VH-VL binders against Putative multicopper oxidase GMC1 (GMC1). Designs and how they scored, part 9

Target 1, 132 residues: Putative multicopper oxidase GMC1 (GMC1), of Saccharomyces cerevisiae (q04399r243to374)
Amino acid sequence: LINGKSSDGETIKIGFNTEYLLLRIVNSGMSGTQVFHLDGFQLIVLEADGIMIKPFIVQTINLAVGQRYTILVKLKSDTSFIRMINGCNKMMGYITKQWWFYKEGAHLDLPKNPNDVSIEHLPGFTKAELYR
Key: E = the ipSAE of ESMFold2; O = the ipSAE of OpenDDE; V2 = 0.75 times the mean of E and O plus 0.25 times the DockQ between their complexes.

## First folded at step 4 (VH-VL; framework fv_diridavumab)

Design a3 (from d08 with heavy chain F55W; at its last look DockQ between E and O 0.59; V2 from the best seeds 0.00; counts 0 for: pae O 9.0 > 2)
Fold by OpenDDE, look of step 4:
Formats: structure tokens, sequence, C-alpha cells
Structure a3 (fold): chain C 132 residues (1-132), chain A 121 residues (1-121), chain B 111 residues (1-111)
């Protein structure tokens, strides 16, 4: 679920002049590891499970049940949208969903749930995760 | 104006190590990413790795993983690149370059003048 | 052998327009921002274009950048003799772990 919704292809509007996104993500599921990725963007992790940490950059985040992260994302001047890829790891069958961030005034007609992406093929998704 | 000042030319034997420094003048590294990019004669640029000094997080190209070490001295405002097990193929101009701190490799807006490293028997 | 593919050379007369292509894949150009660099003989690369199509201060509007799909293009209008140089595209690749990649370079000759 993303923001309590199970649907794919949903959109989240962000401000026209947005330069940074601060995201708080949590796996509130009963079971299964959740995977989080922003297509074409790096994730700056600032907080893990409520603890401020020395920031580090990753491409993809895995969240165990109950795990929480605070993520900072820097947008570029020509960033008009971001594809959010979320799903489950191998244990849960690599279920893959996508949502979209879009800047105000820059809404695009984006396809819902295209089949061109899968959790198992996300960048930074470690081999270890592929075999779990 | 930001300037990246690199250490002097190096002549090394095969199997040895070289450590090149890069210091910012007219500005600071602060929250920027400093990368090392080398260029062999007649070749294009090749990214070796980089570091964000304030976070002390380094990233390396797969090709150089295990052989290159990039470090930062925040107090000295200097970034270092050490390349070990030198080979003749490592003969190149080595540049330090400043880039975006949040998106690696998106651009390098300032470059040093380069440090020539020659590896020969 | 570069990850990004550029034509080895292009040429045109002064005042003309030239374009330099940069071809990659979904894991690099397709998903990430492209930059372009000019390198004069004996000098370090100079940033011409960043974030696909943005010009740093001091770069004339004769230089332009665009990106479509897995390809990027550098455009130079009003070609001048001083534009004779090597040009490189750059971005980062998302394969495995992110790492910076460059094109093989294009030598621009002003006829």
Amino acid sequence: as target 1 above (132 residues)
Amino acid sequence: EVQLVESGAEVKKPGSSVKVSCKASGGTFSDYAISWVRQAPGQGPEWMGGIIPIWDTAKYAPKFQGRVTITADDFAGTVYMELSSLRSEDTAMYYCARGDEYVWGSYFDYWGKGTTVTVSS
Amino acid sequence: QSVLTQPPSVSAAPGQKVTISCSGSSSNIGNNYVSWYQQLPGTAPKLLIYDNNKRPSGIPDRFSGSKSGTSATLGITGLQTGDEANYYCGTWDSSLSAYVVFGGGTKLTVL
C-alpha cells in the first residue's frame, strides 16, 4: 500500500518550485519486505527507525516489516515528474507497483502500471535480495 | 571563483602507489561531491570515483574498486585519491572535479588542471 | 568501448550548425541527466551543458542540449573557429551501483 491505497498509477502533486522532497516511508504491512525506488533519482537516507544517521545515498531501499526511513531527494531544474516504484521482494513474488510525483503545471498523461519495470531489476537491488 | 588545485606530476614504477591531492580555493568542498576523473593520452575521460566530504561517503567505479581509495580532510579542505598496484595503463592525466552532491555524475562544473601520472619501468 | 556512444568526428564551416549525438541505454541516459563537456587541446574539460539542456554561466546560447529516450544531442549554432575541440557527453549509470560514464568523444573540426 502507498498512502493506504493499493492501486497503481496514482499521482502525487508537488509544488511547482519544489527543489527537494522529504519522504518518510514505513512498512506497515503484516508481512513481507517492501522495496522503494525512485526512477532516475538517488535516495539520501537521513533517518533510520527514528534515529538520525550519517546520511548516505542509495538507489533502492528495502524495508522490513516495521522499518522506517526518512529520505531526501534532490530535484533538478527540469524535473517535472518522478516515477515511484514500489513492491515486494522475491519472497512475495516481486509484486511491482508504480506511482508518480508531478510538479504543479507539469502533469503528464502517464501510463498506469507499465510492464517495463520489476523489483528484481531495480538498480542497487543486491544479489542477496534476489536470492531471499 | 572556485578553483581546484591538484598536487604535482608523479612518476611511478609499476606495482607502486600514487596519492594525488585536490584542494579547493575560492570556495569550499562543503556539501559538493568531488570526483576523480582520469584521461589517458588520446582517450576520453574515465570516472574513477568520488567522495562527498561532509558525509565522508565515497563511491568507486567498478573498474577501480579495491585499487583506489578516495578520502577527504575537511579541515584541510582537501580530497585525496590513492591508486595502488600501478600499471603502465594507469599513465594518464588525473583530474579532480566538483559535481552535484545529491546526484552523482549529473555534472562536473569545476575541474582541476590535472595531475600527470606516468607509470614506467 | 565507452558506455556512451558518440560519433568520432564531425565537421562544418564557420557559421554553420552541427549536432553531436550521444547514445546510451535505459540504465544511463534513459533515466539520468546528461551533461556535455568541451575540451580544448591541453586543457581540462569544460562544462557546457548540464541537466540535459541547461547552460552554466558564461556559456553562450549557441550551445544547446536535448535528450530523448536513450539518446542526447549537443547542438552548436553559429560555429566559430574557437569551437574546434573534443566534446564529451556524460551521465551516470544505474546498473548495479551508480557510477559515472562518459562518451568516447567527438572531435569537432571547423573547416
Scores: ipSAE 0.012, ipTM 0.632, lowest interface PAE 9.0, mean pLDDT 87
Fold by ESMFold2, look of step 4:
Structure a3 (fold): chain C 132 residues (1-132), chain A 121 residues (1-121), chain B 111 residues (1-111)
Amino acid sequence: as target 1 above (132 residues)
Amino acid sequence: EVQLVESGAEVKKPGSSVKVSCKASGGTFSDYAISWVRQAPGQGPEWMGGIIPIWDTAKYAPKFQGRVTITADDFAGTVYMELSSLRSEDTAMYYCARGDEYVWGSYFDYWGKGTTVTVSS
Amino acid sequence: QSVLTQPPSVSAAPGQKVTISCSGSSSNIGNNYVSWYQQLPGTAPKLLIYDNNKRPSGIPDRFSGSKSGTSATLGITGLQTGDEANYYCGTWDSSLSAYVVFGGGTKLTVL
């Protein structure tokens, strides 16, 4: 679930002139590793499990149950939408969901044929982390 | 205006190491991805790796992983590249180049003039 | 062997238009932004195009960039003798750990 919602295709509005996106993400589930990815963007990890760290940059991040990160994302000036891909390994299978961030005041023109993306093929993904 | 200046040309024997410096002037470098790109005569550029000094993190191309080390001295405004176990194929022009601010970018808007490393016996 | 493929040379007369192609794969050009560089003899590369189609300040609008699928194109109109140079494309490649790749270059001759 993302923010208590299980449905695919949900949207999240962000400010018109936003240059950076700051996300605080937590795997609050009772089981399973969660995978987080923003299509086309680098994730600057600033804080892990409540502690400021030496920042590192990844394309995809894994969260075990109870893990949390603070992530900074640098947006481009021509960005109107950001596809968020979230997935998990549960019941000996995989679940993938797509959510969207969009800039306030942007014309809503969501991609009509998004790629069929499996979490095991995301950039920087490591399958070994799923089975903790 | 940002200027990047590499250290002087080097002539090295196979099996040795070389350390090249890149000094930035006329602007800040710590917020930017600073990369090393080499170019053998008659060939295209080849990205070796880079560093984002404010994040204190380096990244290396797979071809150079284990042979190259890139470090920064924020106080001196200088980035260093050390290439070990030199071979004749390492003879090239070596450039430092400035990329995007705070993140790895696929573009470089400022380049040094380059410095030659020659590996010969 | 370059990860990105460019024609080795192109030529055209002054005033004409030329295009330079850059072919890659989904792990590089397909999913990542492309940049283009001009390199005059004996000099460092100079950025012409970034983020597929944007020009830095000081680059004339007769230089243009575009991307379609796994291929990118640099367009140059109103060719001048000063445009004789090598031209390179660059982008990310994420088939391994993400890193920067370049084309082998295209030599432009203005006849």
Scores: ipSAE 0.385, ipTM 0.767, lowest interface PAE 2.6, mean pLDDT 83
ESMFold2 (binder alone), look of step 4: mean pLDDT 89; pTM 0.920

Design a4 (from d08 with heavy chain S35H; at its last look DockQ between E and O 0.69; V2 from the best seeds 0.00; counts 0 for: pae E 4.0 > 2)
Fold by OpenDDE, look of step 4:
Structure a4 (fold): chain C 132 residues (1-132), chain A 121 residues (1-121), chain B 111 residues (1-111)
Amino acid sequence: as target 1 above (132 residues)
Amino acid sequence: EVQLVESGAEVKKPGSSVKVSCKASGGTFSDYAIHWVRQAPGQGPEWMGGIIPIFDTAKYAPKFQGRVTITADDFAGTVYMELSSLRSEDTAMYYCARGDEYVWGSYFDYWGKGTTVTVSS
Amino acid sequence: QSVLTQPPSVSAAPGQKVTISCSGSSSNIGNNYVSWYQQLPGTAPKLLIYDNNKRPSGIPDRFSGSKSGTSATLGITGLQTGDEANYYCGTWDSSLSAYVVFGGGTKLTVL
């Protein structure tokens, strides 16, 4: 679920002049590790489980049940949209969903639930994760 | 204007270590990644690694992992690159370069003049 | 041997247009922004293009960049003798061990 929705291909509008996104993500599921990725962007992790930490950068983040992260995302000047890739790890069958951030004023024709991406092929998804 | 001033030329023996410094001025030091890129004679640039001082996080190229250490001194506005177990193949011009803000960028907009490191017996 | 592939050399007469290609893969050029650098003899590389097609201040509009798929292209119009240099493409590789990669370089000769 993303923001309480199970659907794919949903969109989230962001400001036209947005330079940074501050995201708070939580795995509120009863089971399963969630995987979070923004296609083409780095995730700057600022907070873990309510604790401010020394920031670090990852391409993909895994959230065990109950885990929470605050993530900063730097946008490029020409960024019009961001493809959000979310799903489950190997144990849950690599279920993959996609949402989009889009800047106000941007006209995008976004296909719902394209099948051209999978959790197991995400950048920064470690080999260890592939075998768990 | 942003300037990157590197330390002087080094002549080293095989097996020794070299530590090159890069002092950044004219901008916000801690916010931008500083990278090290070397270039052997007649070859193209080769990325070694970088650091984002505000995060105190360094990242290294696989080729140099375990042999290179990049550190930052926020007070001095200086980034250091130490390369150990020097080999003749490490003879090159070593550049520090400024990357993107808060992220590992794909570009370097400011470069130092380079530090020549010569490794010879 | 370089992760990104460039032609070793290109040449043209003054006033002409040249293009330099940079070929990579999905994990680098395909998924990440490309930058281009000019290196004159005895000098450090100079940023020409960043984020695929953007010019830093001071870089004339004779220089342009584009990206399509897993390839990038540097364009130079109105070629000048001062453009004779080595040109390198660069980007980030988002493989398991993410790192910065450069092309092998292209020597531009102005005839």
Scores: ipSAE 0.645, ipTM 0.881, lowest interface PAE 0.8, mean pLDDT 91
Fold by ESMFold2, look of step 4:
Structure a4 (fold): chain C 132 residues (1-132), chain A 121 residues (1-121), chain B 111 residues (1-111)
Amino acid sequence: as target 1 above (132 residues)
Amino acid sequence: EVQLVESGAEVKKPGSSVKVSCKASGGTFSDYAIHWVRQAPGQGPEWMGGIIPIFDTAKYAPKFQGRVTITADDFAGTVYMELSSLRSEDTAMYYCARGDEYVWGSYFDYWGKGTTVTVSS
Amino acid sequence: QSVLTQPPSVSAAPGQKVTISCSGSSSNIGNNYVSWYQQLPGTAPKLLIYDNNKRPSGIPDRFSGSKSGTSATLGITGLQTGDEANYYCGTWDSSLSAYVVFGGGTKLTVL
């Protein structure tokens, strides 16, 4: 579930002049690792489990149950949409969901042909915990 | 007018180390990814690594992992690259270059003039 | 041996068009932005194209970039004698820890 929704293809609007996203993500599930990726973007990890850390940059992050991260994302000036890819580890595999961030005024330009995504082929994917 | 200036040319023996500095003239680069790229005579560029000074975060090319250390001194406005266990194959022009702000971008828009490191017996 | 493959040389007359290819893999060109650099003899590289197809300020539109699959292309139209240089493609490679790779270079001769 993402924010209590199980549906695929949901959208999240962001401001037209947004230059950065600050995301607070948490695996609030009862079991299974969650994988988080923003297609084409680097994730600057600022906090782990409520503690400010020396920042590090990853392309894909996984969260064990109960893990939390604060993530800063620098947008490009020509960004109109961002594909969010979330993988949920179920039965030794991943169930994939795709959501979209989009800038105001760009909504009608969102890609309508979402491609299949392999969680294990995402840039920077690892099964190892990144931080504890 | 931000300019990148590397330290002076060096001649070294095999097995020694070299430390090259890079300073921004007329500014600071603590918010930018600062990269080190070398180029042997007649060959293409070769990325060695980089640092984002404000995060104190360095990355290294696999070929140089364990031999290269990249550090920054924010008060001096300077980035350093130290290459150890020098071989004759390390003879090259060494450049510092400025990349993207806050992130590891894939391009370098400002380059120093380069400095020569020569390794010979 | 470069991770990214470029032709060693190309040539054309003034006023003509050339293209320079850069071939890689899904771990580099396929999933990452490509940049292109011009290097005149005795000088540092100069950025021509970033983010696959964008030009920095001061680069004329006769320079263009494109990417398809695991291959990238630099196009130069209206060739001038001052374009005679080495040209390099560059990108990140994500197959290990992420690191930057360059092509071996293409020498452009303007006849």
Scores: ipSAE 0.257, ipTM 0.727, lowest interface PAE 4.0, mean pLDDT 83
ESMFold2 (binder alone), look of step 4: mean pLDDT 89; pTM 0.920

Design a5 (from d08 with heavy chain K59N P62Q; at its last look DockQ between E and O 0.74; V2 from the best seeds 0.00; counts 0 for: pae E 4.5 > 2)
Fold by OpenDDE, look of step 4:
Order: structure tokens, then sequence, then C-alpha cells
Structure a5 (fold): chain C 132 residues (1-132), chain A 121 residues (1-121), chain B 111 residues (1-111)
């Protein structure tokens, strides 16, 4: 679920002049590890499970049940949209969903639920994780 | 104007270590990724690694993992690069370069003049 | 040897236009912003283009950048003798744990 929705291909509007996104992500599911990724962007992790931590950068985040992260994302001036890749790990069959951030006023020509990406092929997914 | 001032030229023996410094002035230091890029004679630039001082987190090219250490002194506005187990192939110009804020790999807008490191027996 | 592929050399007469290509893959150029650098003999690299097509202050509009797919292109119009230098593309490679990568470089000769 993303924002309480199980649908795929949803959009989230962000401000036209947005330079940074501050995202709070939580796995509120009853089971399953969720995977979070923003296509083409680095994730700056600032907080883990309610605790401020020494920031670190990753490309993909795994969230076990109950885990929470605060993530900072730097946008470029020409960033109009961001593809969010979310799904489950190997245990849950690499179910993959896509959502989109888009700046207000931006032209959206987004493919409806493209099938060109999978959790198992995301950058930052380690070999060890692939075999879990 | 932002300036990156590097330490002086180094001549080292094989197996020794070298530590090069890069002092930033004229702009914000801690928020920007500072990278070390070397260039051997007649070759192109090669990224070694970098640090974002405010995060105190360094990243290294796999080629140099275990042999390079990058640190930052926020108070001194200085980043250091230490390369150990020097080899003749490490003979190169070593540049520090300022990257983007809080992120890696976007660009390097300011460069030091470079520090020549010569490794010879 | 370099992750990004550039032609080793290009040449043109003064006043002409040249283009320098930079070829990569989906994990680098395909997903990340490209920068270009000019390096004159005996000097440090100088940023020409960042974020695919943006010019830093002081860089004339004779220099332009573009990106399409897994390739990037540097364009130089109104070629001047002072443009004779090595040019490098650079970007971030997501498959290499956020490693920065450069092209092998292109020697531009002004005839």
Amino acid sequence: as target 1 above (132 residues)
Amino acid sequence: EVQLVESGAEVKKPGSSVKVSCKASGGTFSDYAISWVRQAPGQGPEWMGGIIPIFDTANYAQKFQGRVTITADDFAGTVYMELSSLRSEDTAMYYCARGDEYVWGSYFDYWGKGTTVTVSS
Amino acid sequence: QSVLTQPPSVSAAPGQKVTISCSGSSSNIGNNYVSWYQQLPGTAPKLLIYDNNKRPSGIPDRFSGSKSGTSATLGITGLQTGDEANYYCGTWDSSLSAYVVFGGGTKLTVL
C-alpha cells in the first residue's frame, strides 16, 4: 500500500518550485518487506525508526514490517516528475508497483503501469538480498 | 569565489603512504561533496572517492577500497585523502573537486590546481 | 577501458561546429545527469556543462550539451583556436554503488 492505496500508476503532486522532497515512509503492513526506490535519484536517509541518525545515501531502501525512515531527496531544476518504484522483496515474489511524483504545471506523459522494471533489478539491491 | 587549495607536491617510495589536503574557501564547505580525482600522465580523470562533510560519510571507488581514506575537518574547512601501499602506477596528479550539494556524481564545478604525487624507488 | 566511451579525437577549422559524443548505459547516462569538462594543457579540468545541458557562469553559449537515451553530446559552435583541448564527459553510475565515472576523453584539434 502507498498512502493507503493498493492501486498502481497513481500520481502525487508536488510544488512547482520544490527543490527538496522530505519523505516519511513506513511499512504498516502485517507482513512482508517493502522496497522503496526513486528512479534516478539518491535517497538521503536522515531518520530511522524515529531516531535521527548520521545521514547516509542509498539508492534503494528495504523496510521490514514496522520500520520507518525519513528520506531527503534533492531535485533538479528541470525535474518534472519522479518515478517511484515500490514493491516487495523475494519472499513476496518481487511484486512491483509504480507511482509518480510530478511538479504542478508539468506535462505528464506517463505510461500506465509500465512493465519495464522489477524490484529484483533495482540499483542498490545486493546479490545477497536477491537470494534471500 | 570558491577556491580549493591543495597541499604541495609529494615524492614517495613504493609501499609508503601519502596524505594530501584540500582546503576550501570562499563558499560553503560542509554541504558539498568533495571528491578526489586523479589523473595519470596522458590519461583521463579517475574518480577515487569523496566525502560529504556534513554527513561525515565517505564513498570510495572499488578500485581503491581498503587503500584510500578520505576524511574531513569541518572546522578547518579541509578534506584529506590518504593513499597507502603506494605503487608506481599511483604516480599522477591528484585533484580535489567540489561536487553538488548532498549528492554524488552530478558535476564538479570547482577544482584544485592538483597535487603531483610521484612514486619511485 | 573507461565506462563512458568518447571518440579519441575530433577536428575542425575555426568557426566550424563540432560535436563530441559520450556513450554509456542505462545505469549511468541513462539514469543520471551528465557533465562535461574542458581541460587545457597543464591545467585542471574545467566544468563546461552540468545537468545535461546547463552552462555554468562564464561559459559561452557556444558550448551546449544534450542527452538522449544512454548517450550524451557536447556541441561547440564557432570553434576558436583556444578551444583546442581535451574534453571529458562524466556522470554517476548507479550500478557501481554511486561511483562517479568519466569518459576516456576526446582531443579536439582546431585546424
Scores: ipSAE 0.666, ipTM 0.876, lowest interface PAE 0.7, mean pLDDT 91
Fold by ESMFold2, look of step 4:
Structure a5 (fold): chain C 132 residues (1-132), chain A 121 residues (1-121), chain B 111 residues (1-111)
Amino acid sequence: as target 1 above (132 residues)
Amino acid sequence: EVQLVESGAEVKKPGSSVKVSCKASGGTFSDYAISWVRQAPGQGPEWMGGIIPIFDTANYAQKFQGRVTITADDFAGTVYMELSSLRSEDTAMYYCARGDEYVWGSYFDYWGKGTTVTVSS
Amino acid sequence: QSVLTQPPSVSAAPGQKVTISCSGSSSNIGNNYVSWYQQLPGTAPKLLIYDNNKRPSGIPDRFSGSKSGTSATLGITGLQTGDEANYYCGTWDSSLSAYVVFGGGTKLTVL
């Protein structure tokens, strides 16, 4: 579930002049590791579990149950859409969801979500995450 | 008017290390990714790694992981690159280059003139 | 081994047009922005094109860039003898976790 919704293909509108996204993400599930990725963007991790840390930059981040991160994302001015990929670890694989951020006032011809996204092929994903 | 100036040329023996500096002037530098790119004679450029000084975060190309260290001195406005366990194949021109603000980008808009590191004998 | 493939050389007469190709994969050119650099003999590389097709200030519009699928192209029109240089493409490569990988270069000769 993402924000209590289980459906794939949801969209989130952001302001046209937005230069940065500040995301507070948490794995609030009872079991299973969550994988978070924004296609084409870097994730600047500023806080872990509510505590400011020395920032680090990744393309894909894993959250164990109860883990929280505060993430800053620098947007490019010419980006109209951002694909968000979330994976939830299940035995022998992942259940995936794809959501979209889009800038208000952009042309709203959103790409079709592809069937079945491979978590293994995400930039910055470590194979060790598949064996848990 | 951004300018990047590398330290002077060096001649080193195999197995030793070298530390090269890059001083930025004429603009802000700590908010930008500063990278080291080398170019062996007759070959194309090769990204080695970089640092974003304000975050004190460094990243390295897999090929150089374990041999290269990149650091920044905010007061001096200077970025350093140290390459250890030198081999004859490390003979090259070494450039510092400025990338994107706050994040790692896919281009470099300012380059130093480069400094030669020669590994021989 | 270069991740991005460029022809080793290209030539054309002054005043003519030339194109330089750069071939990669979905992990680099296919999903990422491409940049192009000019390197005159004895000098550092200079940015010509960023974000596939944009020119920095001071780069004349006779330099152009484009991208299709997993390949990119630098176009140069109105060739001048001063354009004789090596040209490199660059892009991010997610499979190598490398923020810029470069092509092996193309030597442009103006005859």
Scores: ipSAE 0.218, ipTM 0.695, lowest interface PAE 4.5, mean pLDDT 81
ESMFold2 (binder alone), look of step 4: mean pLDDT 89; pTM 0.920

Design a6 (from d08 with heavy chain Y102F; at its last look DockQ between E and O 0.57; V2 from the best seeds 0.00; counts 0 for: pae E 3.9 > 2)
Fold by ESMFold2, look of step 4:
Structure a6 (fold): chain C 132 residues (1-132), chain A 121 residues (1-121), chain B 111 residues (1-111)
Amino acid sequence: as target 1 above (132 residues)
Amino acid sequence: EVQLVESGAEVKKPGSSVKVSCKASGGTFSDYAISWVRQAPGQGPEWMGGIIPIFDTAKYAPKFQGRVTITADDFAGTVYMELSSLRSEDTAMYYCARGDEFVWGSYFDYWGKGTTVTVSS
Amino acid sequence: QSVLTQPPSVSAAPGQKVTISCSGSSSNIGNNYVSWYQQLPGTAPKLLIYDNNKRPSGIPDRFSGSKSGTSATLGITGLQTGDEANYYCGTWDSSLSAYVVFGGGTKLTVL
């Protein structure tokens, strides 16, 4: 579930002139590693498990149960929408969901990918994290 | 206007190391990805690696991992690149280039004039 | 050999239009922003196009960029003799350890 919703294709509105997103993400599930990715964007990790850290940059982040991160994302001026890809570890693969951030006033005909996105091929994903 | 100035040309023997510097002026560099890109005669550019000084972390192209070290000196406003175990194929023009702010970007908007490193016996 | 493939040369007369292609894969052009550079003889590369289709200040609008799938295109209209140069595409590649890659270059000749 993402914010209590299990639906694919949900949207989140952001301000028209937004240049940065600050996201606080947490794996509050009972099992399974969560994978988080914003298509085409780098994730600047500012805080891990409630502690400010020396920032580092990743493209895809893994969260074990109970892990949390504060993430800063630099947007481009021409960004109208951002595809958010979330994966949940399941036996031999991942169950994936796609959500969208979109700027206020953007046209609602959002691009869709009818094929599931392969979590294992996301930029910056390391398979080693899967087995922690 | 932002300007990047590399250190002077060098002639080196095979097996030695070279350390070149890049000094930025006309703006800050600590918040930007500063990269080293080389270009052998008659070839296209080749990204070697870079650093975002405020994060004090460097990233290297796989071809150069283990042979290149990129560091920054915030007080001097300078980024350094050291390439070890030099070979004749390392003969090239070496550029420093400034990328995006806070992130690793896919473009470089300011380039130095370059410095030649020649590796010969 | 370059990770990104460009034609080695292209030519056209002054005033005409030319396009230069750059072919890659889903791990580079397909999922990442593309940049283009002009390199005049004896000079450093100069940024011409960034973020697929944007021009930095000082670059005239006769230069354009586009991207479709795993291929990018630089368009130049109203060719001038001063446009004779090498042109390179560049992007991020994440198939290995995430790094910047460039094309091998295209020499534009204005006849």
Scores: ipSAE 0.234, ipTM 0.707, lowest interface PAE 3.9, mean pLDDT 82
Fold by OpenDDE, look of step 4:
Structure a6 (fold): chain C 132 residues (1-132), chain A 121 residues (1-121), chain B 111 residues (1-111)
Amino acid sequence: as target 1 above (132 residues)
Amino acid sequence: EVQLVESGAEVKKPGSSVKVSCKASGGTFSDYAISWVRQAPGQGPEWMGGIIPIFDTAKYAPKFQGRVTITADDFAGTVYMELSSLRSEDTAMYYCARGDEFVWGSYFDYWGKGTTVTVSS
Amino acid sequence: QSVLTQPPSVSAAPGQKVTISCSGSSSNIGNNYVSWYQQLPGTAPKLLIYDNNKRPSGIPDRFSGSKSGTSATLGITGLQTGDEANYYCGTWDSSLSAYVVFGGGTKLTVL
């Protein structure tokens, strides 16, 4: 679930002049590890389970049940869209969903559920310590 | 304009260590990734590692892991690269380069002029 | 032995267009942003293209970048004698331990 929705291909509008995203992500599920990834972006982890930590960078983050992260994301100079890849780990069968961030004013015909990506193939998924 | 000023040329013997400095001026330093990239004569650039001073976390290329140490002095606005157990193959121009803000390795927009390190017996 | 593969050399006459290819894999070019660097003789590399296709300030629009799949391409139109240099592609690889990788370089000769 993303923001309480199980749907795929949803969009989230962000400000036109956005340079950074501050994301608070939480696995509020009753079971299953959630996987979070932004296609082409590095995730700067600032907080874990409500505790400020020494920041580190990863490409993909795993969230156990109840786990929370605060993530900072630097957008590219001309970032208009961000492909959010979310799903479950191996235990849950690598279910993969995709959402999109888009800057206000941006226009793009986005597929709702492209089948070109899987959780198991995300960069840094197998090794969550690539940037630590 | 951002400038990266590196320390002077070094001549070292095999087995010794070299420490090169890179001082940033004309812009912010602590929130950018500063990398060290070397280039042997007639070869292309090779990334050695880098540091984001504000995070105080360094990353190293697998090839240099355990042999290179990158540190930062935020007060001095200086990043250091120490390479130990020098070999003749380490003879190269060593560049410091500024990367993207809070991001590893996307690009390097500013480069130092380079520091020549010569390793010879 | 470079992770990214470039043609060793390309050449063209002034005013012509040249393209320089950079081939990688899914763990580098496939998933990450590509940058290009121009290196004139006796100088440090200069950022030419970043984020696949963006030009830093001061870089003329004669230079362009593109990315498709696991390959990237640098395009230079209106070739000038001053463009004679080595060109390197770069990105980061996330297959093992994340690290920056460069191409082997392409020597551009202006005929």
Scores: ipSAE 0.123, ipTM 0.759, lowest interface PAE 3.7, mean pLDDT 89
ESMFold2 (binder alone), look of step 4: mean pLDDT 89; pTM 0.922

